# Ledger of designs, part 2: VH-VL binders against q5slc1

Target 1, 112 residues: q5slc1
Amino acid sequence: MGALRGRWAEEEALRFLLGKGYRLLWRNRRTPFGEVDLFMEKDGVYVVVEVKQRASARFGAPLEAITPGKVRRLLQSARFLLGRDDLPVRLEAVLVHGTPKDFRLEHLVLEL
Short names: E, the ipSAE of ESMFold2; O, the ipSAE of ESMFold2 at other seeds; V2, 0.75 times the mean of E and O plus 0.25 times the DockQ between their complexes.

## First folded at step 1 (VH-VL)

Design a9 (framework fv_recibokibart)
Fold by ESMFold2-Fast, scan of step 1:
Structure a9 (fold): chain C 112 residues (1-112), chain A 122 residues (1-122), chain B 108 residues (1-108)
Amino acid sequence: as target 1 above (112 residues)
Amino acid sequence: QVQLVQSGAEVKKPGASVKVSCKASGYTFTSYDMHWAKQAPGQGLEWIGEIDPSGGSTNYAQKFQGRVTMTRDTSISTAYMELSRLRSDDTAVYYCARSEYYDILTGYFDYWGQGTLVTVSS
Amino acid sequence: QIVLTQSPGTLSLSPGERATLSCRASQSVSSSYLAWYQQKPGQAPRLWIYDASSRATGIPDRFSGSGSGTDFTLTISRLEPEDFATYYCQQYDSSPWTFGQGTKLEIK
């Protein structure tokens, strides 16, 4: 279905966020500081979105917290893509549980 | 860095059980699935099953269903595979191997244990 | 289950030659969910190629993977002595995970 492993999950996450009023700016961007899955905007705030997928049989295992180092790298990636550091940026995650035929989504807002 | 260290060789009689261990280090044990594979002498690799070390859920290949049990102990970052009712054709090197957790299906195996030789003979 | 068939079973070549190893799947492997492993006698397998064409960390650029659907190839552009080993393909599109029977690369 998708062009890459996990592509369907990212597409479903994007569709979900668009339905919530998010606007897509960039997807799948590599920067010197790391890769950004989705770079979006909502209500004047720029949002870096991490998309994670898991099979239904794997449900219940905890996701590792995003480390302070990864948070810093994601914010540096946002600054790089925007070309400036004075704009509000937020980190969020969309967790996709299941298969393309049977899935559910969780949407998390992450603290800096 | 990342290491998977398995228990030593075992010699068992037909009908016995064997329990092989795989101790992980250098990464967060609960963030990666652990798999087990069999390699009979002079033969290729055969997947036995997998365990999610966080929740403890397992998935086994049909050929081994009913004879294999996979467990883990998160306090010592160790996974176990127990194979019961041993037969001569269970003589093989058994490997543990790690795969990424966040994909819809468990993927490729980026790190492997050194292998444990299990010999079943009368 | 997806059956992987590797050919040839044994490939006898000399250092400096080009090697081409084939892996054919009984049904289509989606999005190139296919890996290659190298195994030497007495050693565990080592990840060599993943996602059909991506080299694992530390793998020399003389190795390349290609293919999609049912036909996959591992190519070694110029064999070095250390390349003689058994190579296994593996699919991770559908459970149960399956391996090919292996291609043994041996010195002629």
Scores: ipSAE 0.006, ipTM 0.563, lowest interface PAE 12.0, mean pLDDT 82

Design b1 (framework fv_cixutumumab)
Fold by ESMFold2-Fast, scan of step 1:
Structure b1 (fold): chain C 112 residues (1-112), chain A 122 residues (1-122), chain B 108 residues (1-108)
Amino acid sequence: as target 1 above (112 residues)
Amino acid sequence: EVQLVQSGAEVKKPGSSVKVSCKASGGTFSSYAISWVRQAPGQGLEWMGGIIPIFGTANYAQKFQGRVTITADKSTSTAYMELSSLRSEDTAVYYCARDLGYDSSGYYFDYWGKGTTVTVSS
Amino acid sequence: SSELTQDPAVSVALGQTVRITCQGDSLRSYYATWYQQKPGQAPILVIYGKNNRPSGIPDRFSGSSSGNTASLTITGAQAEDEADYYCNSRDSSGNHVVFGGGTKLTVL
């Protein structure tokens, strides 16, 4: 459904991760430190997933950078959502390039 | 035109580290990934890892995790590959290459540096 | 272990057609890319995204794919085409790059 409202990249990222055994815990939630696109769990580890999309041609505008400040804010958001800071958390990104009919996904770990 | 200019040849002792640089010019450094690929004498190509400079995010082949570190300095359009705990089997030519793999065309390297020869000997 | 398999050597007579193959399960999901490497030189991109040629690559080079196999075809081989040819693609996870072992082409 999200894809029909212009959130197709996040919907495809979610389908991809569910197919890899990830479990969705929370989606599109705001915290004092920012918004979390997908908050998931895989093999006992909590995962914050940032979804980045570039719908233009490959040689168009670059994807928005994930800065060190953004990484810190994502980690703080995860701890806020869990209510604890002693649980294992990973930060990941799914990069989505292309259009709804023809796209490529890249799945990256941002922090160990 | 895009060019990738690599640092010069290195001769290293076993157990030491080597850091190779790759300076990009003539293109948009931050919009593309930079990968490192090595080739031992008479052998094939082996991907070590890559970095997406706009994210600062590095991705490593499993064989090199814990021993390779790939970084980028966006202000100088330079990528670096540092390999630690060197052994004789790390003797190879090390290439950097521009990686356009994040679209429907697949992973491919359109521009390559000329290579940096690293010799590990006692 | 390598996820892409190439035959180590192939020969072709001058002016004839040769096909170099690359095989692996990831090729069902991702296109193979082809490179030419001559002794002492860095690889040169020859074919990407199924059958695209970079500027400067002769039209005698073409790519194709079917199932888990990708092929590089050289129609009317020239002496200067004698080289090592490598394919690459993504691994099964989609997160890493893998190369085939390379094929040495001899033009007789």
Scores: ipSAE 0.000, ipTM 0.548, lowest interface PAE 14.6, mean pLDDT 80

Design b10 (framework fv_cixutumumab)
Fold by ESMFold2-Fast, scan of step 1:
Structure b10 (fold): chain C 112 residues (1-112), chain A 119 residues (1-119), chain B 108 residues (1-108)
Amino acid sequence: as target 1 above (112 residues)
Amino acid sequence: EVQLVQSGAEVKKPGSSVKVSCKASGGTFSDYAISWVRQAPGQGLEWMGGIIPIFDTANYAQKFQGRVTITADKSTSTAYMELSSLRSEDTAVYYCARDRYSSEWFDPWGKGTTVTVSS
Amino acid sequence: SSELTQDPAVSVALGQTVRITCQGDSLESYYASWYQQKPGQAPILVIYGENNRPSGIPDRFSGSSSGNTASLTITGAQAEDEADYYCNSRDSSGDHWVFGGGTKLTVL
């Protein structure tokens, strides 16, 4: 079902990326280096997608930064899932602001 | 465009199980979820559960937990709903319907499969 | 029983306007979709995402929402609109789908 508990933002991010020609390979996969929200492929490049949600409009509560340590762990997770070190991998983020009835998406390709 | 084709009517004895199929054609099977909704004679629509085939993940309405199993065979683009320990209250028309990820609607619907439970 | 409440029956005179309502706490966060069902037939989607119509649905059908209430309005009801109407949305957890009990519309 598309109705997963607490995961509507991840569903929206997935639908958005599928509409952009991305292909889903894995979702919510756990590795020794951490959990990967969405693992996708686009034009021969493997993409680790971090989904971040902010449900409230509360003043002064920005979305958590993606730290260098988390970037390293996500890339290690991708290599673990692929079982190879020679394939192209990149990290992207989809930021989801709001609620199912009123939301905005930001899609970012992250520099390393 | 997707069309959902369901298996034919079934007549079952109390205590048996039934397995209804729903074959998707004309579109990409893995782009959406498949839900099962039943309707007893003269009664309303009742969501039983659904599956997201690409994730091989199913969830179920609490009322049917432990009695219903929803599966999918990606190679044949077919979803299945199996209901066990049948009783007379399970006499109903069983529909499959496409649910898009993040959507709030079902479209298209199969024509429905009548399941009659009688001694 | 469901988390979405509908009146069981409503009547409207031919050519007049009728509004069918659906109430539930989850409607504060999720839109409702509406389905028309005639005897012996599968349901047909008539409204989704508050006020969107699928291709082929007449423009006399419209949707609205306010707080915990969603409404389906039929302006200038036709004889062919006589049917059962169901609302559908997510439950308050967002984990499951739930249907309203249905409203039988009689066109006089």
Scores: ipSAE 0.008, ipTM 0.593, lowest interface PAE 10.8, mean pLDDT 82

Design b11 (framework fv_cixutumumab; at its last look DockQ between E and O 0.20; V2 from the best seeds 0.00; counts 0 for: pae E 11.2 > 2, placed apart)
Fold by ESMFold2, look of step 4:
Structure b11 (fold): chain C 112 residues (1-112), chain A 120 residues (1-120), chain B 108 residues (1-108)
Amino acid sequence: as target 1 above (112 residues)
Amino acid sequence: EVQLVQSGAEVKKPGSSVKVSCKASGGTFSSYAISWVRQAPGQGLEWMGGIIPIFGTANYAQKFQGRVTITADKSTSTAYMELSSLRSEDTAVYYCATGYDEYYYGMDVWGKGTTVTVSS
Amino acid sequence: SSELTQDPAVSVALGQTVRITCQGDSLRSYYASWYQQKPGQAPILVIYGENNRPSGIPDRFSGSSSGNTASLTITGAQAEDEADYYCNSRDSSGNHVVFGGGTKLTVL
């Protein structure tokens, strides 16, 4: 039940980012270019956040599941959601390692 | 600090509908999860469904699928729960409750409840 | 789809320790929250996550979890702790919220 696992991980990622002062704008928003897990704002910068779940607490796993094509679609989704292309946008990932009751987070800025 | 103000008590006839409102003040409305929970006299708490207003899509408990509609109006910071085809068994106090997400943070702010009485 | 089960009633002597339990398969995967409700009032959150107290909740309230069971512990029970207590979590799908049936705590 990967969707069930992803749901709890997404909620933990949201909690983590809210605690860091991020503001949530949209969650699980569908666009013509795909679904955005979390769309947030911090210090005047709009942030698309991709949440990935890993089964162990091990860090250092590569972001192979976020392909260059996925990065482009996330950027297109951000522009769609904003209705313009002249605002600062950043891509981030939150990797949630482990289980709902024993997890660790890894927060990364992604190359555009 | 967020507060939830619910609409007043209602008396309804069987077969009609009721729409209860829940207005949020003092916090961000768009990113909070808003749940509807009812409690029949002498009974426990029963989750009916919820919505995160920025997403616009509600989740419903299986029991209420097809009879309940939950909506949110971001411009007025108000959530609504409409229950149709009322029966006397729907007599209950209806609460709205909110939190960042109900998974980890729980429902930390509750409205005072709206009493709905269904009788002939 | 999984339900949460609570004992319907528990008693504790004033100043003693009591544990209220909540059981369900989904608790292996999802956190429990605990709510206190007094007659004629809305519930209030007393424990969220595994063992976090909201601001204003006395430190005599604590939570714990093991396997499919979550527990609310009140150490040094006070007369004002007499209330109904509900556990809350997600069902097995993670999409729906579920409450336990409630436990009436009587302080003797």
Scores: ipSAE 0.007, ipTM 0.626, lowest interface PAE 11.2, mean pLDDT 83
Fold by ESMFold2-Fast, scan of step 1:
Structure b11 (fold): chain C 112 residues (1-112), chain A 120 residues (1-120), chain B 108 residues (1-108)
Amino acid sequence: as target 1 above (112 residues)
Amino acid sequence: EVQLVQSGAEVKKPGSSVKVSCKASGGTFSSYAISWVRQAPGQGLEWMGGIIPIFGTANYAQKFQGRVTITADKSTSTAYMELSSLRSEDTAVYYCATGYDEYYYGMDVWGKGTTVTVSS
Amino acid sequence: SSELTQDPAVSVALGQTVRITCQGDSLRSYYASWYQQKPGQAPILVIYGENNRPSGIPDRFSGSSSGNTASLTITGAQAEDEADYYCNSRDSSGNHVVFGGGTKLTVL
């Protein structure tokens, strides 16, 4: 089911981050450690952004937690994409609540 | 620039199955949403289902659940739509179409269509 | 039942403005896209995300929406605009794509 749902949320998350001065490096990149939704740069720091979308509380379950295992895999994916492990990497999430015409964004810093 | 090339016309008997292919070129296959849309003679467009290969899960219109299977082969950049238990009313042109979800489900690139005729 | 409703036919005089409408409850939540189809051809996307034009689509095409209605407007219709026009969007669940029944535009 949900196979077509994620992309509008990623697009809105991207627009939001671009408006905050983030620069897009890669989008929807697959690594041995999983998929990276958005790989960005802000103030000299490389940022892996996980995008999660949920319908409003009327229709959906609460947003799932981003687990320690997911955090580890996102960091490993960043190192893989950069080809180095000495560069500053931050993990962030954008949570998209609702539908394309009626949504709210939460922006979270997960790890510096 | 993405292009979609569909397999050729098919003539099938009632009760059989048909499998139509859609080969993508000129872009990243696995990240595109690929939809299958049919059009019976003189009728409108009808969405059958779609797949985003990187997510691996197909999504089907209610009307076609149980009869349609949509798959993707990343190694050949090819999507497939298989429709079973064919009836005369399945006679139609079958299109594959693609677009990023960022288009709010607008399908920017279309194959030329595959004519499927179901006749005795 | 049809989740997106279009009038089957509309006419417009050459050079005049025509508005084609699409109605459905899901349009309160999801954007509409519009397709032009000429006989024997695959559809062409003319508007997506309410009012965005793909590269190569003339400026005379525009989109809008209000409540449960989305509209395609052709300002200064040309003879070549004679075609069938389809809207599409998501159903109320957001999980499926749905097309309207199509509107045949005749340019007089």
Scores: ipSAE 0.138, ipTM 0.686, lowest interface PAE 4.0, mean pLDDT 83
Fold by ESMFold2 at other seeds, look of step 2:
Parts: sequence; C-alpha cells; structure tokens
Structure b11 (fold): chain C 112 residues (1-112), chain A 120 residues (1-120), chain B 108 residues (1-108)
Amino acid sequence: as target 1 above (112 residues)
Amino acid sequence: EVQLVQSGAEVKKPGSSVKVSCKASGGTFSSYAISWVRQAPGQGLEWMGGIIPIFGTANYAQKFQGRVTITADKSTSTAYMELSSLRSEDTAVYYCATGYDEYYYGMDVWGKGTTVTVSS
Amino acid sequence: SSELTQDPAVSVALGQTVRITCQGDSLRSYYASWYQQKPGQAPILVIYGENNRPSGIPDRFSGSSSGNTASLTITGAQAEDEADYYCNSRDSSGNHVVFGGGTKLTVL
C-alpha cells in the first residue's frame, strides 16, 4: 500500500457506515491472516468491511474483483479477532470512487 | 508527542551512497507514514518517498529512478533512506517527517535534518 | 500537473492581511497543506486539508481553495510571520507528494 493511499477513503467509508447505524469495534487491525480495514457490528452481527479505492467509475468494481482467497482470509481474521468461530459474521465492501474532492460510495455485501 | 532524531552530517564522493537514519520516540512509529524530504542550498522542499513501517512497502518519487531505498526497522523505531550513485546535485539537507491526519495529508513532525555534502 | 506553482515573494505591511497562493491541476482533486520555514530550521505545518490548524498555530492563519488554487491567508500579520511558506499536495496520479516552489513573505 503506499504511505498516502487510502486514508481519506477509509475515513469516508467509516463515516458512511456509522451514518447507517453500524458500530465500530476496531480499525486497521492486524491478524496472522491479513489486515482488517474496519471491524464493525450491526444488529447483533459482526461485520468485516473491506475498503477499496477506485479511480474509475466505469461499470464500478465487480464483486468478483475480491477473490475467494481474500474472502477466506477475511473470515479467518474475524475469527482471530473474536477468539471464537461460533458467532455470526458478515463480509462487506465499500468501494470509494474518485478523489477526496469528488467521490461516491458503493456499499456491497460479499457472498460467503 | 513524537520526536524524530536523525543521524549526523555526511560528506561523500560522487558515485558513492549514503544511508540516513531517522529514529522515532513517543510510541507511534509503526502506525504513521515516515516521509523523506530534501532541500538543496537555496532551493525548495522536494519529496523523495515514504514508508508505513508496519507494511514495509515504500513509495518513491519518480525523479529518483531506483536510486533511493527507504526501509524501516520496527524493533528500533528507525526508518532509513539510502541514496546511491551520488552526484553533486544531491548535496542537500535531508529531512524525515511523519504524516498522519484524520482526513487529509500533513507532515506534522519533522526531524532537524541531515546535511549530506557530495563533492569531488 | 505534477507541479505546484507559488509566487516567489510577497510583502505585507505589519498588521495587514496577505494571501499566499498555490496553483496546480491536482488541486482540483486533492487538498493542499501549508508549511512555514524560518532560516536554519525545519518546516512546521501551519494548515492542512481545507482549513485545519495544528495545535499551537495562531488563528490568524487560515486556508481556502477554489478550482486549481489553494490559498494561505494571514490576517493581522506579525513580524514573526516573516518566513518561507510552502504548499504541498498529491500529484495528478494521487500516488506521490509534490511541493510548491515556496514563497518568501516579508513583513514591512
């Protein structure tokens, strides 16, 4: 990742999700399986949120752009952070298109 | 509060390399970006590159064309910048600076600078 | 477009208001930050983002932007404000930092 990539996009994604009633538990948390951008909770379900920044808005980022391997690592990270594997976990993405002065968000649920 | 302590002044010959260190104190080293900025005598500020220590991947300005290597050692809270194939125009003060903000970019803590002189 | 342009020098009478400008195409997409540098010293951050001041920066310093231009405004200029001022931002790719050439502010 570069020193300057993605910080503004993550802040906008967090603001958006907080406005939708999500509760933040952790952010930028490292695990043996990778970094979790946002670890949140909504309606009794733990939610791992991947934030992706996109320069182009053409057709958006397809859901399949997040690989099955990445999905597995996100699930492993959630179980690591919770210390158990018997709790509901959902995977989501927020796609941030554009620049700090001109952006839009897409919010997606990732299929397990 | 974070403080950045840089290694001492260096005098180098053309064609050699220099490695400048930047030690952070105050407990935020791994989570903030460390940038390297130089200033030639009588000239302005020039960004060379930066690194977020926990990720280990550096980002470089195009001008330096593979001459710069930026690394970090989390165990000692120290970042390094190595500039190779030195030329006389590389004579400058080299600063390290931290960059963290809530929504925007800013280099809010600066080292005192390391003077590097390149002469034949 | 990878460059930020500043006037090399600006003067202000003591107690008056001055604007220092920074122009570049990337400023349509990215905010600028502003740094003050006095002779023999490292720069200090005075404004970041649109108009945020770090702790310890007097409220006479403010920032603004419009189109491809960012501005640093000093109201009620003091003798201690005499310094070089640099803007920085990202380049058009968003991957690299660029600095303006600097503006020497003289307080008369």
Scores: ipSAE 0.042, ipTM 0.674, lowest interface PAE 6.0, mean pLDDT 83
ESMFold2, look of step 2: ipSAE 0.006; ipTM 0.581
ESMFold2 (binder alone), look of step 2: mean pLDDT 89; pTM 0.932
ESMFold2 (binder alone), look of step 4: mean pLDDT 88; pTM 0.928
ESMFold2 at other seeds, look of step 4: ipSAE 0.013; ipTM 0.623

Design b2 (framework fv_cixutumumab)
Fold by ESMFold2-Fast, scan of step 1:
Structure b2 (fold): chain C 112 residues (1-112), chain A 121 residues (1-121), chain B 108 residues (1-108)
Amino acid sequence: as target 1 above (112 residues)
Amino acid sequence: EVQLVQSGAEVKKPGSSVKVSCKASGGTFSSYAISWVRQAPGQGLEWMGGIIPIFGTANYAQKFQGRVTITADKSTSTAYMELSSLRSEDTAVYYCAREYSSGWYDAFDIWGKGTTVTVSS
Amino acid sequence: SSELTQDPAVSVALGQTVRITCQGDSLRSYYASWYQQKPGQAPILVIYGENNRPSGIPDRFSGSSSGNTASLTITGAQAEDEADYYCNSRDSSGNHVVFGGGTKLTVL
């Protein structure tokens, strides 16, 4: 996948997940409950992926940015996009640390 | 082999708009970004913006924000660049280029031949 | 723009080594790519990601970077290397593409 300037972290997260067998359904979709960075599917489970870029520890712990309210809104967004609430959905995050010349990814499955 | 085929030369009046097309053939269209780069006579290369077809959203250089619109039609593997409110300083060769990205580096690996746009009265 | 600075012209004798430089603070964070452009033609990619060559680019072309500077080196310059060379990277925000002003290489 190509990268747009300013979205390199989200592009890297997407490339990483595609390499792990995830399928992209939607990117940057707006819903009444907020915006979804990546909406994917893997092994019959629908996955909402939050992408966070962190340049250093000075900008706070990435997990502290994902509140219970945010988790609830992401789940509601997934159900809205699917048009039903009986399908398996999980929430994940990809944390991108650093800059294009020096970065690393951290992939997390979020517990509800 | 992937190629980018651009529409033909245009002569436009000040205040009008121009829409240039860039058709990709021979490769995966949706997985790469397509950027638009212009070059005024005797000048250097200037990036205008780009789009990744699978995302459907474009990113623009500050100078062109509000005057340029970049779109893509995945069904025809074609990217478009529309520039409005044309001025004489918009006279240039307009290139489309495929952007290869590994995330930590970017490169324009395939270029169209360019479309000459002349803005004159 | 002024974000990436190149000397406008450089000369090299046939068979000698020349180094073309590109300077900008964004190069501390982002890799440069290099393009060759001959009159009336579209640019072609010669180096990306510091020192990677696309297929078909001769091994006399190499790239390097240190601090705020990226360099394109042509070892054993040939007549057909006479062209304009542009560096490319991201601006300091990482959001936009910027090109250097270009360097005209003359092979003597």
Scores: ipSAE 0.006, ipTM 0.591, lowest interface PAE 10.4, mean pLDDT 83

Design b3 (framework fv_cixutumumab)
Fold by ESMFold2-Fast, scan of step 1:
Structure b3 (fold): chain C 112 residues (1-112), chain A 120 residues (1-120), chain B 108 residues (1-108)
Amino acid sequence: as target 1 above (112 residues)
Amino acid sequence: EVQLVQSGAEVKKPGSSVKVSCKASGGTFSSYAISWVRQAPGQGLEWMGGIIPIFGTANYAQKFQGRVTITADKSTSTAYMELSSLRSEDTAVYYCARGEDTAMVYFDYWGKGTTVTVSS
Amino acid sequence: SSELTQDPAVSVALGQTVRITCQGDSLRSYYASWYQQKPGQAPILVIYGENNRPSGIPDRFSGSSSGNTASLTITGAQAEDEADYYCNSRDSSGNHVVFGGGTKLTVL
């Protein structure tokens, strides 16, 4: 059975965001619209964070790794987890490139 | 300093319901998880469920789903746990605890506990 | 969905090192935290997120993990460390919190 695939990448993304003043509220929560990797809060804004480990250089730009369909599912998941739609919510991504001992992060705000 | 103040002891009949309160003071009430953990006499700790008050969404342990309801009132900084269809096996100390319900699960502040006794 | 397992009792001589263990499949994915509970009192957090120590907790307390096992180590046990110790973590789904059965530590 072992650890979840990509768990190290999600751990590093979490440490990075915590270092920037984000607070973790939920991790790996399942909703009818899919699984949310990290649900966080910063400065009174709730943030759904998609964590992607870069599997291939062919994906190119970070935005190409996250489709409009995935953005919609993340927003639906946020609404489901919040149980309300009047709170500030932002969608973000952290892309993790490399290996556990030699990696770099890209942090993106996704358009709604 | 964060403090959690719980309601007083309750004696209930089998089949009834009990509602325990937990009033938070100090720190941020709305964005921290408030969980309910019980401990039967001589037994270990058992997580029942939790809520993050600003979201209003509660999460329950499977064993208690259908019998437990956890709510929060942000205006009074108070969380509630209601347990229905009480049995003698529900006799326990019920704790509220504040903490992170995240990848690093932990409860950094605990109420002193509310004793609930279920008997004739 | 994995249960966390602890030995029910362990003993240590004053000043010696003791290790309390917590086992479960979910520990391969999620960190454990540790609580101390003395009779008639609420639990106190002693280690969170594997090996972070809250303010006021002595540095003789430390945490570690490997595979499906998390451990609480008390280096140089003192009389006041005699208590019940509980681990907790997430279950394998990540959606629920689960506690170990507890370990009673006796300091001889």
Scores: ipSAE 0.006, ipTM 0.586, lowest interface PAE 13.2, mean pLDDT 81

